# VH-VL binders against o94451r108to261: the designs that were tried, part 28

Target 1, 154 residues: o94451r108to261
Amino acid sequence: YSRPFAPVVHSRIRFRKSPFYDILEQFNAPFVVPACVGTRNTISFSFHVTPPALSKLLNDPKQYRVYLFSTPSETIGFGNCLMEFPTPQMELRINNQVAHANYRRLKGKPGTTNPADITDLVSKYAGPPGNNVVIYYMNSTKSYSVVVCFVKVY
Key: E = the ipSAE of ESMFold2; O = the ipSAE of OpenDDE; V2 = 0.75 times the mean of E and O plus 0.25 times the DockQ between their complexes.

## First folded at step 13 (VH-VL; framework fv_trastuzumab)

Design n2 (at its last look DockQ between E and O 0.09; V2 from the best seeds 0.00; counts 0 for: pae E 13.2 > 2, placed apart)
Fold by OpenDDE, look of step 13:
Structure n2 (fold): chain C 154 residues (1-154), chain A 117 residues (1-117), chain B 107 residues (1-107)
Amino acid sequence: as target 1 above (154 residues)
Amino acid sequence: EVQLVESGGGLVQPGGSLRLSCAASGFTFSDYYIHWVRQAPGKGLEWVAYITPSSGYTRYADSVKGRFTISADTSKNTAYLQMNSLRAEDTAVYYCARWSYNAFDIWGQGTLVTVSS
Amino acid sequence: DIQMTQSPSSLSASVGDRVTITCRASQSISSYVAWYQQKPGKAPKLLIYYASSLQSGVPSRFSGSRSGTDFTLTISSLQPEDFATYYCQQYDNLPYTFGQGTKVEIK
């Protein structure tokens, strides 16, 4: 049985607008993925899906998704943050299932990385075990901040 | 039978405290969101708070934030509402309700809280 | 917050009458609206969810519909047990909010 989480004060990350989706809600406070060179690191956190979001995911699954976003921590204060993952070789697990996404940006083109669609791995009810995120990575020279967001897709 | 039963209501002075209980039976408590909804005498319905018993995540209406605390004990299939710094405007019948992802499909019969000097 | 403006606040009707109650949302909320019936001294009872889905066990004389931001509860033929107060509720976003209620009284 998972230990209940204490209330978290969320700090919203302002990502650059996309023509393909709108961010409606951020489920967790930014989780820091620290720099790590030479050795593998593992980070883990949990997020909560709100009742309204869950209703939408269940009733209108074609319109709503759950994405995992990442950006360099140093850019958060500037707004219009760009998607960038700690490393293209990272592994992302949601509720112990491997998420499939492209973590690599186009060469020489910042901001071309897409968020990871984790909708299908997110629990569709309020019961255990909830939603756990695990990231395995190495050789990240910067610190990154990761958030899970509820989005409306177009 | 699926049901919710509230208890703990009563008369309390302004500034006082009261703890309500909501006992659930007939369903898996930890699989649902549990909410509190109140109704002042002769008035409409007002959402108060919710909890995810399995994880402990909570949200509150602005009118009670900082004063009320919702909690749950999954081992007892019971949700609680700790009400502090009570005000006259908090006088209401307090319902606990199960959220079934589209509506409140199960309600308790409510417990009356009267805040008066 | 999303406001649900419910009308009328009260109405008088006879058994067999067609009754219509309307709620207007202050913003676009898709179909995330529920309807409840409440009798004196009792808890609300769920009638309709997702704007037009009938809750299990609720008589078919109850129906819900949506037109833009307008949501309507209809009782096709009022029965003696239907005299009560009815509430709409939005669950598009927190905080959840209810209409002011409509009391259906005997004419």
Scores: ipSAE 0.847, ipTM 0.942, lowest interface PAE 0.5, mean pLDDT 94
Fold by ESMFold2, look of step 13:
Structure n2 (fold): chain C 154 residues (1-154), chain A 117 residues (1-117), chain B 107 residues (1-107)
Amino acid sequence: as target 1 above (154 residues)
Amino acid sequence: EVQLVESGGGLVQPGGSLRLSCAASGFTFSDYYIHWVRQAPGKGLEWVAYITPSSGYTRYADSVKGRFTISADTSKNTAYLQMNSLRAEDTAVYYCARWSYNAFDIWGQGTLVTVSS
Amino acid sequence: DIQMTQSPSSLSASVGDRVTITCRASQSISSYVAWYQQKPGKAPKLLIYYASSLQSGVPSRFSGSRSGTDFTLTISSLQPEDFATYYCQQYDNLPYTFGQGTKVEIK
C-alpha cells in the first residue's frame, strides 16, 4: 500500500529511542544522500556546534557527545526512524579526518547499527565554516537523510 | 596585544595584480580561521575568502573564485590574498578578520585597493 | 545564497532613545547571526554573536534576539558613542552575508 507524501518538509528527524543516549539537539537540517546504484558518489555538508553544546562538551566530554545519524529518507514522517547508514561501502570524514564506525546493517535486523560518534573529530573552536562532513559511498539503493546531533550518553 | 595589520593596498590598472598581507600578533595564529572581508566605498560588507592555517583549507566567494588566492605562512603568522585579474568592482577597503566564538572578534584597520585606469 | 535584509536603512535618534534594528533572513536559518558596529573610517566591532550573546566589553544596553527568521538588535538607551552604522551577519552557510547596514544618526 502507499501513503500520500506529506506536503510539509520536515526539518527534524525523530529516531527510535535508545537506552544508551538521549538526543538533545539536531545541528543541521536533514541532508539528503542520493541513491547511487552502480556508481560512486561524494556528498559534503557543514554543521555548527552551538555555544551551549560546546560548553557541555568541554566540561563533561564523557557524557556529552556528537553523533552522526542516518535513516532512509522515505521513512521520515511515518513514525520513529531507525538508524541505518546508506551502504557498508562508505567512508565518513569529519574535518578531513576518517571517522571509524560500523556501517553494516545485519540482514533481517533493522536498527542494529549505532550512529557514528564523531565527537573527537569536531572542532572545539567556534570558527567558520563550522565542521565539514564528507561522505564517499557507492551502491546505496535508497536516498538517505543525515543529521548530526548533540547527545547525552548513559 | 592581539592585532591584525593589513598591508599591500594601492592603485592598480584593470587586469592587474596585487598581493595583500595580514600580519597577526598576540595570539596563536594556527588556532583560528583568517578571513578577508571587503567594503566598497560608501557600501556594505562583503565576505571574500578564508583559510584555516592549521590545515590549509580554503573557501572563496563566487565573485573572486579563480582570480584570488588566499594563503598563510604560519612561521610568519601572516595570511596573504593574491588578487589577479582585478576589475573596477574589486575597488574596496580590504579587512582581514579573525574568527573566534562564532564571530569576527578581531579586525585589522583595512587597506584600500583602487582599480582604475 | 542567504540574503539578510536589514531595516531601517537609516534612522535619526536622540541620546536616551530606545533603538531597534531588524534583520530578516531570506530562508530558514539557525541562530548563527552576529551584529557589528562600524564608525566612519574604522573597522567593524563585534557586539552580539549567536543572535543574543553579548561580546565581552560591550555595554549591557546592547541586546539581541531572534523570532523565526527575524533578528533584532536593541539599544535600550542610546549614548553619544553609539552613533554609527550597524550590520547583521549570518554565518549559517557560505557565503557569509551581511545586511546592507543601518546608519544611526544624531537628531
Scores: ipSAE 0.006, ipTM 0.525, lowest interface PAE 13.2, mean pLDDT 85
ESMFold2 (binder alone), look of step 13: mean pLDDT 93; pTM 0.944

Design n3 (at its last look DockQ between E and O 0.54; V2 from the best seeds 0.00; counts 0 for: pae E 3.1 > 2)
Fold by ESMFold2, look of step 13:
Structure n3 (fold): chain C 154 residues (1-154), chain A 117 residues (1-117), chain B 107 residues (1-107)
Amino acid sequence: as target 1 above (154 residues)
Amino acid sequence: EVQLVESGGGLVQPGGSLRLSCAASGFTFSDYYIHWVRQAPGKGLEWVAYITPYSGYKRYADSVKGRFTISADTSKNTAYLQMNSLRAEDTAVYYCARWSYNAFDIWGQGTLVTVSS
Amino acid sequence: DIQMTQSPSSLSASVGDRVTITCRASQSISSYVAWYQQKPGKAPKLLIYKASSLQSGVPSRFSGSRSGTDFTLTISSLQPEDFATYYCQQYDNLPYTFGQGTKVEIK
């Protein structure tokens, strides 16, 4: 006798290890960026910086950073995920400010892009609504999942 | 002057409930993390929970998760701790404290909660 | 969870003595430690943050230091108002944890 399937919800994304940083904390549940062909799409979500992470950002900003990660949604739960943005021409805004990052990957070589360093755009106190993330994009043939993480940089 | 004032403590039976209040004055309440920290009689300090008052992000210590609920009302500059399913080990003075991003720099006077049959 | 093991649990000292209290973290936490003073029936009072930074309004006889996972609070010349219980607190990660306290009493 078969049972109805329950959806599997992953609360974390495991990324391939990097020699350049350690992921210490994930601030949000993976947020889905749907596939989008021939039309522009916009997604938004929020995250908050936990009290210990904020203390480290304020005290040691050269060592502690906030990175935005992305990976194809279909790869989550099947081993270590590779860093990949939906399209190289996307625009990322954090708290209404444009993030300056390299969204480009080498053609046919997943995992060759760096996460976006958004540290300088993140609110450094508890007061406002959480940090707002907006992604403008088009022509993404896959669904992506996005998380914002607290990292230590080497 | 900058102050936090707790209220709502008292004597309660095991399994009972209490609601604590933390009234803030003299600073912008919504700019800070507001925490609850408790101290059992004659014992040390134990962190309980925090909230971001405007956006409502929160975390709890494992010892109270599922039983306590932290909340805030920014129109009243007040944080709350709803305490359900109380146990004897919850007996403590409950402090609310402002997290100044590197320390608890402002504490209330504390309110005593006694859980006994 | 990060444990903070504080020693001694109590000590007796005279006015004018140098007093040293230590906390050991169960893992590396860099300088993310604060120190508090608590008098009977009162809330804790912040003394030191970031291991060694003196809070505004705290007398300069109080100081803090770190060596590896060991954190030290020093009172260079104990005054009558310094008889109290002292707590360390780590803020490297949640849950925030405190040392069990050191009671400083009159000899």
Scores: ipSAE 0.430, ipTM 0.801, lowest interface PAE 3.1, mean pLDDT 89
Fold by OpenDDE, look of step 13:
Formats: sequence, structure tokens, C-alpha cells
Structure n3 (fold): chain C 154 residues (1-154), chain A 117 residues (1-117), chain B 107 residues (1-107)
Amino acid sequence: as target 1 above (154 residues)
Amino acid sequence: EVQLVESGGGLVQPGGSLRLSCAASGFTFSDYYIHWVRQAPGKGLEWVAYITPYSGYKRYADSVKGRFTISADTSKNTAYLQMNSLRAEDTAVYYCARWSYNAFDIWGQGTLVTVSS
Amino acid sequence: DIQMTQSPSSLSASVGDRVTITCRASQSISSYVAWYQQKPGKAPKLLIYKASSLQSGVPSRFSGSRSGTDFTLTISSLQPEDFATYYCQQYDNLPYTFGQGTKVEIK
């Protein structure tokens, strides 16, 4: 087995509050998904589930989830970031398994995109294979920042 | 038998360094979080750090951040705690403990670190 | 950080007595609390996890409960081998934090 990269710096992205969940913890430093037009691009990064988060996921699976968030990089400084994925046609894989989510916002309605629920694809213990994220995308005119967060759902 | 065995403790002067070892046996080392917890003489317990031996992720208490480094060698089933810039307040019995996702279910017997002039 | 205020710091009891130790969390932490027993010169021993789950091999005279932010360890009938120091621990968030400890002494 190979060891995934462990980020040194942790910068938190502040997303707009949701009535459906609270973000409790951000597992990785924002990973930049660069703009890409005309060709397909692939990005990959790893994240770590902390011991407290893992305890909660195991003991109270109905209350706690792991979501993947995305926002345009240019909006991070605003402190009230909206969910938006690089492209509706992207493919998301967690530990080589395809995550199924709707990456499209409602037409003319920013902030209507939901984060991707990747809870079931996340490893539920400290051993291999760890947690790896792969995003396949094309025709993204902006740069995006992606983070995996631990959430409490209501 | 599942067990953890600490070693490397001793007397060191302030500003000195020491490396502790935690040898694991009886279980799959890479499947768990390994923690260090210390106890000053006659005092309570203080969490110090943890590592995920497989992935190499680690966290530290603020009291030791920048001075202590936790590491692990999965080939040897051993975790380490490199302690630099030691202070008198670092004097304690240092335990390594296995986190079984709900509590510390396995502890070593500890190794004493004394920081004194 | 989450504070775990443990009480009392010490108590004297006799064999057969009912003993109660309490920890109050500084904030809501659901049931993510463990209890440990420690004897002189020995490492802590896990007794209870998830506030009320008895660790395998631990006698049934030990029990844990939760009421809001108050967590309680109860020994229904104190035995000679139970004279020790007891600690609560929260694992709701990092850093993990422990109570100050309660020394149970023989009367």
C-alpha cells in the first residue's frame, strides 16, 4: 500500500449556512480544480477522517455524513460561499468508486446545488485504502476549490 | 496477546531531546490510530498526539506542537515520539495507546520522562 | 477545547458501598465519553465507552449514564479491587480531554 499525501496547511472555506446540515469539520485544505477548456482534466487528492469524526460516523450514522463541497475559487474571500461544481458533466470517484450526485444548479438560481454525499464511499477505519478523491472534468472556465467536510444532518 | 510496550524514557536536561518508542504486537498495527497520552507525577491524563500509521496523518496537542513529532514504522509495528526542546512541564509518564474508534482500549505500561537540570 | 469537570476529587467508601462519580462537559457532546480506572503505577484501564457501554471483561457492577452534559460512573457495590483513581474522557472533538480524576479510597 502507498501512503496518501497529508496536507500541512488547513484553510477553511466558509459556505453559506444550510437548514439541512451543519459543517462540523473540514478534512482537507482546499484543493484547486483548475480551469480547463477543450480537453479533459483529472485531479486527485486524499483526505483524512479524524478519530472523533470516525467515532460519530460509526456510532451515529444517521446523524453524521461526509460531503464534498465545491465553490469558485474567486468567491472564497467573501465568507459566504455558494455550492457550485466545475461542470455538471463531471465524474467524481471516492476510493475508485463512482459517487452519484447532481452537480447541476437550477437555471438562473445560484446556490441551489447540493454538496455531494460521499459518506458511503468513505473508509470507516484507519487502515487501507485510506480516502482518495478523483475528479474527471472538462470545459470548466473557472477555477474551483474543493473540500471534504464532516457534517451533522437535520 | 494484544499489547503495547513503551521505551526510551529517561532523564534529560531542559532544551534536550528524547525519542520514545511504542512497540505493538498481537494486532494489525496499520488498522488503528496510535496515540500518546502523558501523565505528570501525581496529576491527571493529557492527550499528546496521534498518528494513522497507514496514511501518516497526525495531530498534536497545542502544548507540544512544533516541539514533538509523532511517527510510525509499519514494517516494525512501532510508533515513535521525537521530543525536542524539552521543558520541565514535559516531565511525565508517557503512554502509548490504541484507539479502537470509541476509546483507548489498549495501553502500554508507560515510560517515564524526567526533564530536570 | 472541551472541559470535563470531574467531581469529587476524592472520596472514602467501604466495601459494598454504592459509589458515584460525575463529569460535566463544558458543552454538548452527545454520548462520546469514556471512563477509565487507574491503579498506582499502572496504565489506565478502559471501563465504559459511549457513556454507557460496558467494555468487555469489565464487571457489571460498573455502569455509566448521561443526563445532558452530565456523565456519571456508578459502582453499585464497591469491591476491594475497585479502590483506584477514575477518569472520564471526552472524544467528541480534538483535543481529547480528561477529567481531573477521582481517587476512591478505603474508609
Scores: ipSAE 0.895, ipTM 0.959, lowest interface PAE 0.5, mean pLDDT 94
ESMFold2 (binder alone), look of step 13: mean pLDDT 92; pTM 0.940

Design n4 (at its last look DockQ between E and O 0.54; V2 from the best seeds 0.00; counts 0 for: pae E 2.7 > 2)
Fold by OpenDDE, look of step 13:
Formats: sequence, C-alpha cells, structure tokens
Structure n4 (fold): chain C 154 residues (1-154), chain A 117 residues (1-117), chain B 107 residues (1-107)
Amino acid sequence: as target 1 above (154 residues)
Amino acid sequence: EVQLVESGGGLVQPGGSLRLSCAASGFTFSDHYIHWVRQAPGKGLEWVAYITPYSGYTRYADSVKGRFTISADTSKNTAYLQMNSLRAEDTAVYYCARWSYNAFDIWGQGTLVTVSS
Amino acid sequence: DIQMTQSPSSLSASVGDRVTITCRASQSISSYVAWYQQKPGKAPKLLIYYASSLQSGVPSRFSGSRSGTDFTLTISSLQPEDFATYYCQQYDNLPYTFGQGTKVEIK
C-alpha cells in the first residue's frame, strides 16, 4: 500500500458558471502546471473522492460526474476563470489510463474549452489504487492551475 | 466475522490526551472509509472524523479540528484517534464505524471517554 | 451544515402497533438518508439506507420512505425487540449529521 498523503490546504478556483453543470466540490488544491518550452514536461498529483461524493457517483451516476479543470494561473484571482489547458497536444492519464478529451478552444473564442470528463477513470471505492493524475505536455508558455471537481450535470 | 473493536477509553483530566484504537477484522481494511462517531451520555450521535486507510486522507468535524488526529496502520488493520486538549464536552462513548457508501454498516461496541477534573 | 429535525422525541406504543418516525432535512438532500436502531449500552444498528433500502438481515416490518425533505421510518407491526431509540442520518454532505433520536417505549 502507498504511504499516506500529507494534508493539503485548499484554495478554491472560481470558474465561470456553466448551464450544463454545477461544481459541487473541489477535490484537490490547485496543482500548478509550470510553463515549459522546448522540452516535454510531466506533472503528477493525487486527489481524494469524499464519501458523500462517492455515494452520489454510485447511487446516481447519471447526475454526477468528475471533471478535470484547468485555467491560467494568472487568472485565478479574477473569480470568473475560464477553462484553458496548457496545450491542445497534452496527454492526460487518470490511474494510468488515457483520458480522452478535447483540449483545444475554438479559434478566437476564449472560454469555449470544456473540462475533461474523467468520471469513468476515477476509482469508485476507497482502496487502491486511489486516484492519480499525470499530465504530459510541452510548449506551454504560461503557468496553469489544475483541479479535479465533483459536478452535478444538467 | 466482520467486526470492529474499540479500546483505549478511560478517565482523563481536561487538557489531557488519550489515544483510541479500532481493530478491524473480517474484511479488507484498506478498501473502506473508517469513521469515528461519538455519543455523549444520554445524547445523540455526532460524526467526528474519517480516514481512508489506504491513502491516508482525513476529514474532521469542526468541533475536533486541530485537537484530534485520525490515523491508520494498514499492517495492523487498526485505526486510531489521537485526542489532545480534551474538554468536558468531549465526554462520550466513541464508536468506530465502517462506511459502506450508503451508511455505517459495521460499528464497534464503543469505548467510553470521560473528561473530568 | 445540514440539520435533521427528528420527531417525535419519544413515543409510547404497544406490540402490534404501527409506528412512524420522521426526519426533516434543512436542505434538499435527495435520498441520502439512513436509519439506525440503538438499544441501551449497544452500538447503533443499520436498518435503512438510501432512504428506503432495507439493510440485509433487517425484518421486513421496517421500511423507509421519502417525500421531498421529509424522511420516514415505519415499523408496520411493533415487536417486543423493537423497543429502542432510532436515529436518522444524512450523508449528502460533510459533516454527516444525525437526528436527535426517537425513543420507542412500551405503553
């Protein structure tokens, strides 16, 4: 079994409201994905699904999802953060499985990127392997903050 | 048989410390959330804390945050509750309970903690 | 925090009686409510989960239902072993919270 994770101080990121979902809970403190140009970088972090969230995922799977959000770190203080991933060519893995999502925004239209739905890759119980996130990326000129959130979908 | 067994309760003075243990058997300890729930004499039930023994994530009720620490030793199938800076209002029977995604389906017999001068 | 207002605090009944206990949640919490039975000197015992699902091994005379934010535990025909204190619990959000309890006594 893995060693216990140290307690993390949560800082909530306020994303722009969506008509398609409500963010109910943020599972991790924002994880910084640093800028990286010319070389490939890899970041990794873990997150915890709370007991209430797990109950909802199991009992009402059509109503609740787990999304991975990303926003430029410089925008966090604005309180109306837009979805934007470090690069459209990034690779996202949840528990060693590749997540399939569109990381590209529409040309000239900021805020048109959707969060990555990682629900099916998230462990649905409290035991191993837990929940690990890995992001492979390169040629990101800005720093980004990534969070995993529990959402209710409409 | 699936069971939880608490121990470590006793009489302690205000400001004192006590460590409770919860020994699990009959199930895979690391696959579950383990909680502590307490009950003051003649009163109702109050959730205290939980831990994921596998990953070590914890959460606490506001009433005990900063004073209590929940932990687990998976090699011993045992959860612990370290209680510091104890107060009279902490007097209660302390239960450990297994969370099974919809309810507490397994409870220990409880251990009494009395905080009194 | 979500409050679970339980009623009545106590009731007297006879063997064979129909008993109804109610909890009202302070917020909309879907069906994330459980019911427990507790006898003196013993730990709580799970009866109902997800508002109306009967826990394995629990007699069918116990049932749970939901109407909006009102949750009800019903004992269709009270048996001698059913005299105890009953608690509702919400697990929609942390912290988990319980009702104040209902003591079912012999009339």
Scores: ipSAE 0.891, ipTM 0.955, lowest interface PAE 0.5, mean pLDDT 94
Fold by ESMFold2, look of step 13:
Structure n4 (fold): chain C 154 residues (1-154), chain A 117 residues (1-117), chain B 107 residues (1-107)
Amino acid sequence: as target 1 above (154 residues)
Amino acid sequence: EVQLVESGGGLVQPGGSLRLSCAASGFTFSDHYIHWVRQAPGKGLEWVAYITPYSGYTRYADSVKGRFTISADTSKNTAYLQMNSLRAEDTAVYYCARWSYNAFDIWGQGTLVTVSS
Amino acid sequence: DIQMTQSPSSLSASVGDRVTITCRASQSISSYVAWYQQKPGKAPKLLIYYASSLQSGVPSRFSGSRSGTDFTLTISSLQPEDFATYYCQQYDNLPYTFGQGTKVEIK
């Protein structure tokens, strides 16, 4: 009698290396932003900043940042994932404040999209219910996986 | 004014269970990380676990993973440490402590857990 | 795990002495170190955080410093109430780890 196998779960995303930052910690399991064509959608999730990361954000904010990353969900099992937002037609809010990032894709130039630096919008205390992420969007032709990461910037 | 008060320590046989409580007062409980730190008799300090009380995120030291569970009830301003499958090496004074992002700035008085046959 | 090796384990000193206690981290951790004082039967009390920042209400005779992976706690003029055990603690990463303690006794 054979044992059923559990499906493969991708608990983290391996992005292509960048000379501009190191990803030190992923704060949340990849959150799926479903495809949405011809209508609007809203997704929400939360993350917490771990105690060591919080200490670094307080004391060394020039070196330590919090970035929001996104990549097509179908690619997360293969590694070397490229940064890509679901759609230019989106708004990102962190703790009910609008994040300002460039959501646009550049044709023929994959990997030129920057993750969103949300550091200044993140609560530095472990307050309730953690840090809240809301994405309002439309016209995303594929599903995307979103993570918030602690990074060291160079 | 600002304080943490532990309770629930005692004598227990190996393999037994205890639940410790950490009652908070004088500060906004849900805005802080709450940790458990233990000290074996005549020994140093060992970090055990933390919780974010409102959102319920937790992490554990390897020595207690699978045996201890930290939880919180924000309506009671209380954190808990459920200790199962206790061993002699778990004998210690258990402190709860508030992490004020650069330090453990508030500690409870500690509660003694003794695990012996 | 990051280990903190504290020395000495014990020392004897007189009131008025300058006392220095050191901790060495097993790897580079920048300034993410705190120092605590503990008296018998009591919980630890925070003295220093971020290697050198003095906690509110702690006397100015206490100070902390860092040199590479070596961290020091200094008591510039020991007072009778300073006879206690002292612990360093790193908070660069979980699990948080403490030095084994330094007992400061009266000579």
Scores: ipSAE 0.514, ipTM 0.816, lowest interface PAE 2.7, mean pLDDT 88
ESMFold2 (binder alone), look of step 13: mean pLDDT 92; pTM 0.940

Design n5 (at its last look DockQ between E and O 0.50; V2 from the best seeds 0.00; counts 0 for: pae E 2.7 > 2)
Fold by OpenDDE, look of step 13:
Parts: structure tokens; sequence; C-alpha cells
Structure n5 (fold): chain C 154 residues (1-154), chain A 117 residues (1-117), chain B 107 residues (1-107)
């Protein structure tokens, strides 16, 4: 677990609106997952759950979730970013536990990928181990930006 | 007994600096959010900042951002509030408080900070 | 920021009276509101959290309720030790914000 040593300035990514959830808060500044072809790469970052978000997760677990979002870095700023992961073969770990999600979009249908629900893997108190994200991937031709968000589900 | 004890308050001139301490006992310090909340004389309560002592994440009210720094030493079960560039409007009793995921359930007795020329 | 408009700012009451204090949130915040009691020269004391949950050790004469954006603290039968200032607080979003306070004085 790594501690932040400087204030984090959050750059909010604006994802396309979903009828299934509202993004309430972005926990981390976009973390860049660089392109990587021919070799395996590993990225890691940490985030924390804010006191309000934690209260909601604990008191109303059916209404609130923690999702991991990804989008091509080049699309940031357009205000309608689509969900897309670096590669469908990636592995996502939260606090050393493998997250199970479908990272593949429907063929010929951009924006059909769902964010990864990592709620059950997120630590729900302020103490150890904290919250660490690790992504293992290979053969990603583009750079992606990854954020963890607090969402209200419908 | 679960308690928080603030110290370090006093009289300081505008533009001066002061560091407050909050000593925790009776509970696992690193398992909680620790906050500072202040109260100007005869006024209401204002949230100032919080820290997660274990991971070191912090957040600040806009009124103190860039001037105040919250920190923690888990080995001493102590949180700190470094206050720089103090202003008259910073005059207040400063409380440290434990956030127990639903509210501030434990408060210190407070320490008075007076900023005056 | 979420504003918590508390009313009244002060009230006079007698022992045994029913006392009601209200806070109105500037936006919808579900039930993420707490109530505190503060006596002169002392730190606030938690009474209610999650709008209506009584903190352990707090007398049952204290209760909280919610109606839309209105949050109410009720003291069913005021006791001598209840003369104090009361504050509501929202923790739906950062920054945490408090009501202006209500001073309950003896009539």
Amino acid sequence: as target 1 above (154 residues)
Amino acid sequence: EVQLVESGGGLVQPGGSLRLSCAASGFTFSDYYIHWVRQAPGKGLEWVAYITPYSGYTRYADSVKGRFTISADTSKNTAYLQMNSLRAEDTAVYYCARWSYNAFDIWGQGTLVTVSS
Amino acid sequence: DIQMTQSPSSLSASVGDRVTITCRASQSISSYVAWYQQKPGKAPKLLIYKASSLQSGVPSRFSGSRSGTDFTLTISSLQPEDFATYYCQQYDNLPFTFGQGTKVEIK
C-alpha cells in the first residue's frame, strides 16, 4: 500500500450518461494506463473512500456502489467519454483480490462495455489495508485513463 | 477511556503560524478519520479538514486550503493542524473529532486560537 | 455546498415541555444528518445520527425525524440538563456543514 505524498488534483472525466447509475464522486485523478505492445505491463495506484461515501456504502449498500471506469485518454475533454478498457484480457486486482468483470465490448458497438463493479473488494473503513488498484495488461495500442467512482445505482 | 485531547492553542499575530496537536487514546487511531472542526467565539461550528491517519489522505475546507495542513503520526496516536498565514477570522476554538462513519462521536475539549494584532 | 438552515435560533421553554428544532437542507440529502448538543465551554456531544438513530447513551426523550429536506430534533419532555445549544449537521457531501444552532433557554 502506497501513501500519497502530495495533494491530488482531480481532473473529472465526463462519461456518457447511464440510465442505470449516476456518478456521484470521483475518488482519484485519472490514472494513465500507457500503451503497451508485445510486452506485459503493470500499473498500480491507490484511492480512498471519503467519509460521506463510506457512510452511504455502509448504511445503504443497495443504493451505492464503487465502479472502476476506463476510457481512451484521447477522448477526455469531449464531455461524453465512452467506457472502454485497455484490453479484454486484462487482470484487475483490488487490494490483491481479483476483480471479475467483462472488459470486452460488443462487436461493432462502442460504448457497450460496463464499468467494473469493485464494491465488494473496496475496504469499508479508514484503516488498513486501504485501497490499492493493480492492472495487468498487454497489447494495448492506446493510452487509457482509469478512475474509481462512487455511484448511485437505480 | 476513548478520548481526544487538543493542545497548542494561543495568541498569534495575523500572518503568523501555529501548530495544534490532537492526542488520541483508548482506540485504534489508524482505523478512523480524524477531523478538525472550529468554532468562532459565540458562533456555530465549521468543518476544517480531515485525515486518514493510516493512508495519509486529506481534505480541506476552501476557507483554509493552501494555508492549513493536517497530518498524523500513528506512532504517537496524534493528529496535527499546521496553520500558516493566520487571519483574524481564524480565531476560534479548534476541536479535533473522531468520525465513526456516521457522525462525530468523540470530541476533544478544544483549544483556543486567537489571531489578533 | 449544502446549506443547513436551522430554526429557531433560540427558544425559551420550561422543564417538561416538548421542544422541536428544525433544519432544512438546501438540496436532497437523504438521511445523512446528525444532531449535536453543546453546553457552554464544552465540546459538542452527538445525539442523533442518520436523521433518526439515537446515539448510544443518549436519553430516549431525544428523537430525530426526516420529511423531505426537513430534519427535526425533538425533546419529548425537556429536562434541566437539556438547556444547551443544539446543532444539526449534514454529511451527505463534503464539505460537512452545520446549522446555525438553536439555543434552548429556561423560561
Scores: ipSAE 0.902, ipTM 0.962, lowest interface PAE 0.5, mean pLDDT 95
Fold by ESMFold2, look of step 13:
Order: sequence, then structure tokens, then C-alpha cells
Structure n5 (fold): chain C 154 residues (1-154), chain A 117 residues (1-117), chain B 107 residues (1-107)
Amino acid sequence: as target 1 above (154 residues)
Amino acid sequence: EVQLVESGGGLVQPGGSLRLSCAASGFTFSDYYIHWVRQAPGKGLEWVAYITPYSGYTRYADSVKGRFTISADTSKNTAYLQMNSLRAEDTAVYYCARWSYNAFDIWGQGTLVTVSS
Amino acid sequence: DIQMTQSPSSLSASVGDRVTITCRASQSISSYVAWYQQKPGKAPKLLIYKASSLQSGVPSRFSGSRSGTDFTLTISSLQPEDFATYYCQQYDNLPFTFGQGTKVEIK
């Protein structure tokens, strides 16, 4: 009836630090993008901007951004996670608008990919509804975990 | 013409429950964060919770987490605060307030909740 | 959590006086502070947002400023309707927190 322990759950991903931004808040629990070889897959999830984050986005948009991060799911328990998208052929849509990002990494050079800056696609003009994320992808040999984060850039 | 109106306050014994309502008029409240803020008699203001009425996302102050539940009915432009396991320290005037992205710009008149034997 | 400490807790002043109220944040929060006025038995009323921006319909005798972690509300010439309790509120992060209030009374 009672277990001696619960499985370890990771509510956050700890990415390797960058000199160009600070991660201030993670808006969603890590969302799994399953491996998919030789076929296409589509996944979707939502995130919700908090009142302080939305205030900052509206008032100080040069300093405060919303980034989408991805890392292989196998790594999320170890810290210092490196930025990596499932495949370069993926398409990311935020609120049904295509995000402009570079999904490629150099072969043999992990951590060379920047997170996707989706700030301009986050809902700002209607009230605070959730934001929908859709990922269309194919030929991902690994499972990936995806989070949307509030960041300060400098 | 823009207003929020609270109701449902009253006297209740410790361990009891109350449900507060916050009716919005003159604006589309599903376009805003709707918060509850309380004020104990003769004391300052304490943030309690918020909801995004359209999507139903909520956050709570630690002092009420697990005991209070905020909800919304967008068809009625109304938010609710279900308060369970009430304690004497929950005695306060409860305000609902609209967050306009830089401040609480619209407040209701408040409804008094008294928790006492 | 970010604490907001107001000073003074109360003050007595006459009509026409210049009044200043200070609110100190427990950590750096940039300009994400609002000020409210509350009269007995009434809800708070917004005066200032983003440290120094005057809310529509608020008299120009009210002003706000920031220096580091110190935020100041100033009433340049106190009027009879300004006798009230004033609160600062930070919105840099959740939970939103308020100062304990400053009661401005007639001398």
C-alpha cells in the first residue's frame, strides 16, 4: 500500500549556463518528444506566462525574452544539459505561427544550437490565454524533452 | 462602469468552508488575470491567488495552497474562491482584483470572512 | 520571497505639506512597483505603476521614483482627500507582496 520511496521526478531542466542570457523561469514541466524514425510525428502542448513575466515582456522587450529549449530526454537528470533539437527538419509553431529558428547543430559539436526565440509569437494582445506549441518533426532517433523558459538577455 | 463585485462572505467556524464569488462587468474578464487579495482587520494586504479565466491556469500563495481553490466560469464572467479548512488567521476582507499587466487597476468592494468559534 | 518595507508606518501632516513615503525592497527588483491609496472601509486605489508612471485620473501632485532598492511616493501639496493609508506593491516576482502600509493623518 505504502512505498518506501517515490520515483525521482524532474520538474525542471538544468541547462549549461550561457554568458548571453539567464533563465529566470520555466513555464512548463519537461514535455517529451518521442523518437520517430522513418515517419512523421506531431506533438503539442501549452504554456502559461505568469503575470510578472508578461509585465516584463510588455514593458522591456529588449531585455526579456521567451525561449524554447530542447535536450535529449536521457540527459535531464544529470544537470548541465546541452541545447539540441530533435532534427533539423522540424517545424515549430507557436499559436499557429511558424517560428524562425536554426534547428541544426554541427556534427560532433554538441551544444552549438541556440534555443528558439519565440517571444514575438507569444500572445500579448488578447488577454492571458495559454500559448500553444506544435512541433512537426521526422526522423528523430532520440527522445527529447522540451521546455519554454522566460529569460533575461544581455 | 468597469467593476468587480464580491459576494459570499460571512461568519464560519474553524474547519469550515465558504465559497466567494467575483462577478465582472463592463469588461471581458477572460482577457485579464483575476486575483484574490485579502486584508486582515487593521492589517495590510496579502496576495492569495490568481487565475487565467480562459485557460483555467492558477497559482496560490503558500499560506492557502491545498486549502483554497480558485476557479472561473467564463460564460458568467465570474471567478470563485473555494475556501476549505478555514482557520482564524484566514479572517479578512477578501478583494478580487484585475491585474492590468502593470498593477491592480480594478478592485471589488471586498467581502468579509470571519472565522471564529 | 521579496519583502517590501515601508517607512514611516504613520505620519501626521497638514494640508499643503509635502509628504514622502519610502518603500525598500529586500532585493533588486528594477522598477516593478506600484503604489495604492486606501481609505477606511474602501478598496485600494491605484496611483502609480512601474515606479513612476501616473495612473489615469490621478492628480499630478502624486509622483513616484526609484533609487536602487528604495521606492518613494511623494505628494507635493497634501489635500484634504489625501488622508489615507498608502501601500507599495512589488510585481517583479510571485508571490506579489505589499508593504505594511503608511497611514497619513491630519495633524
Scores: ipSAE 0.480, ipTM 0.808, lowest interface PAE 2.7, mean pLDDT 88
ESMFold2 (binder alone), look of step 13: mean pLDDT 93; pTM 0.948

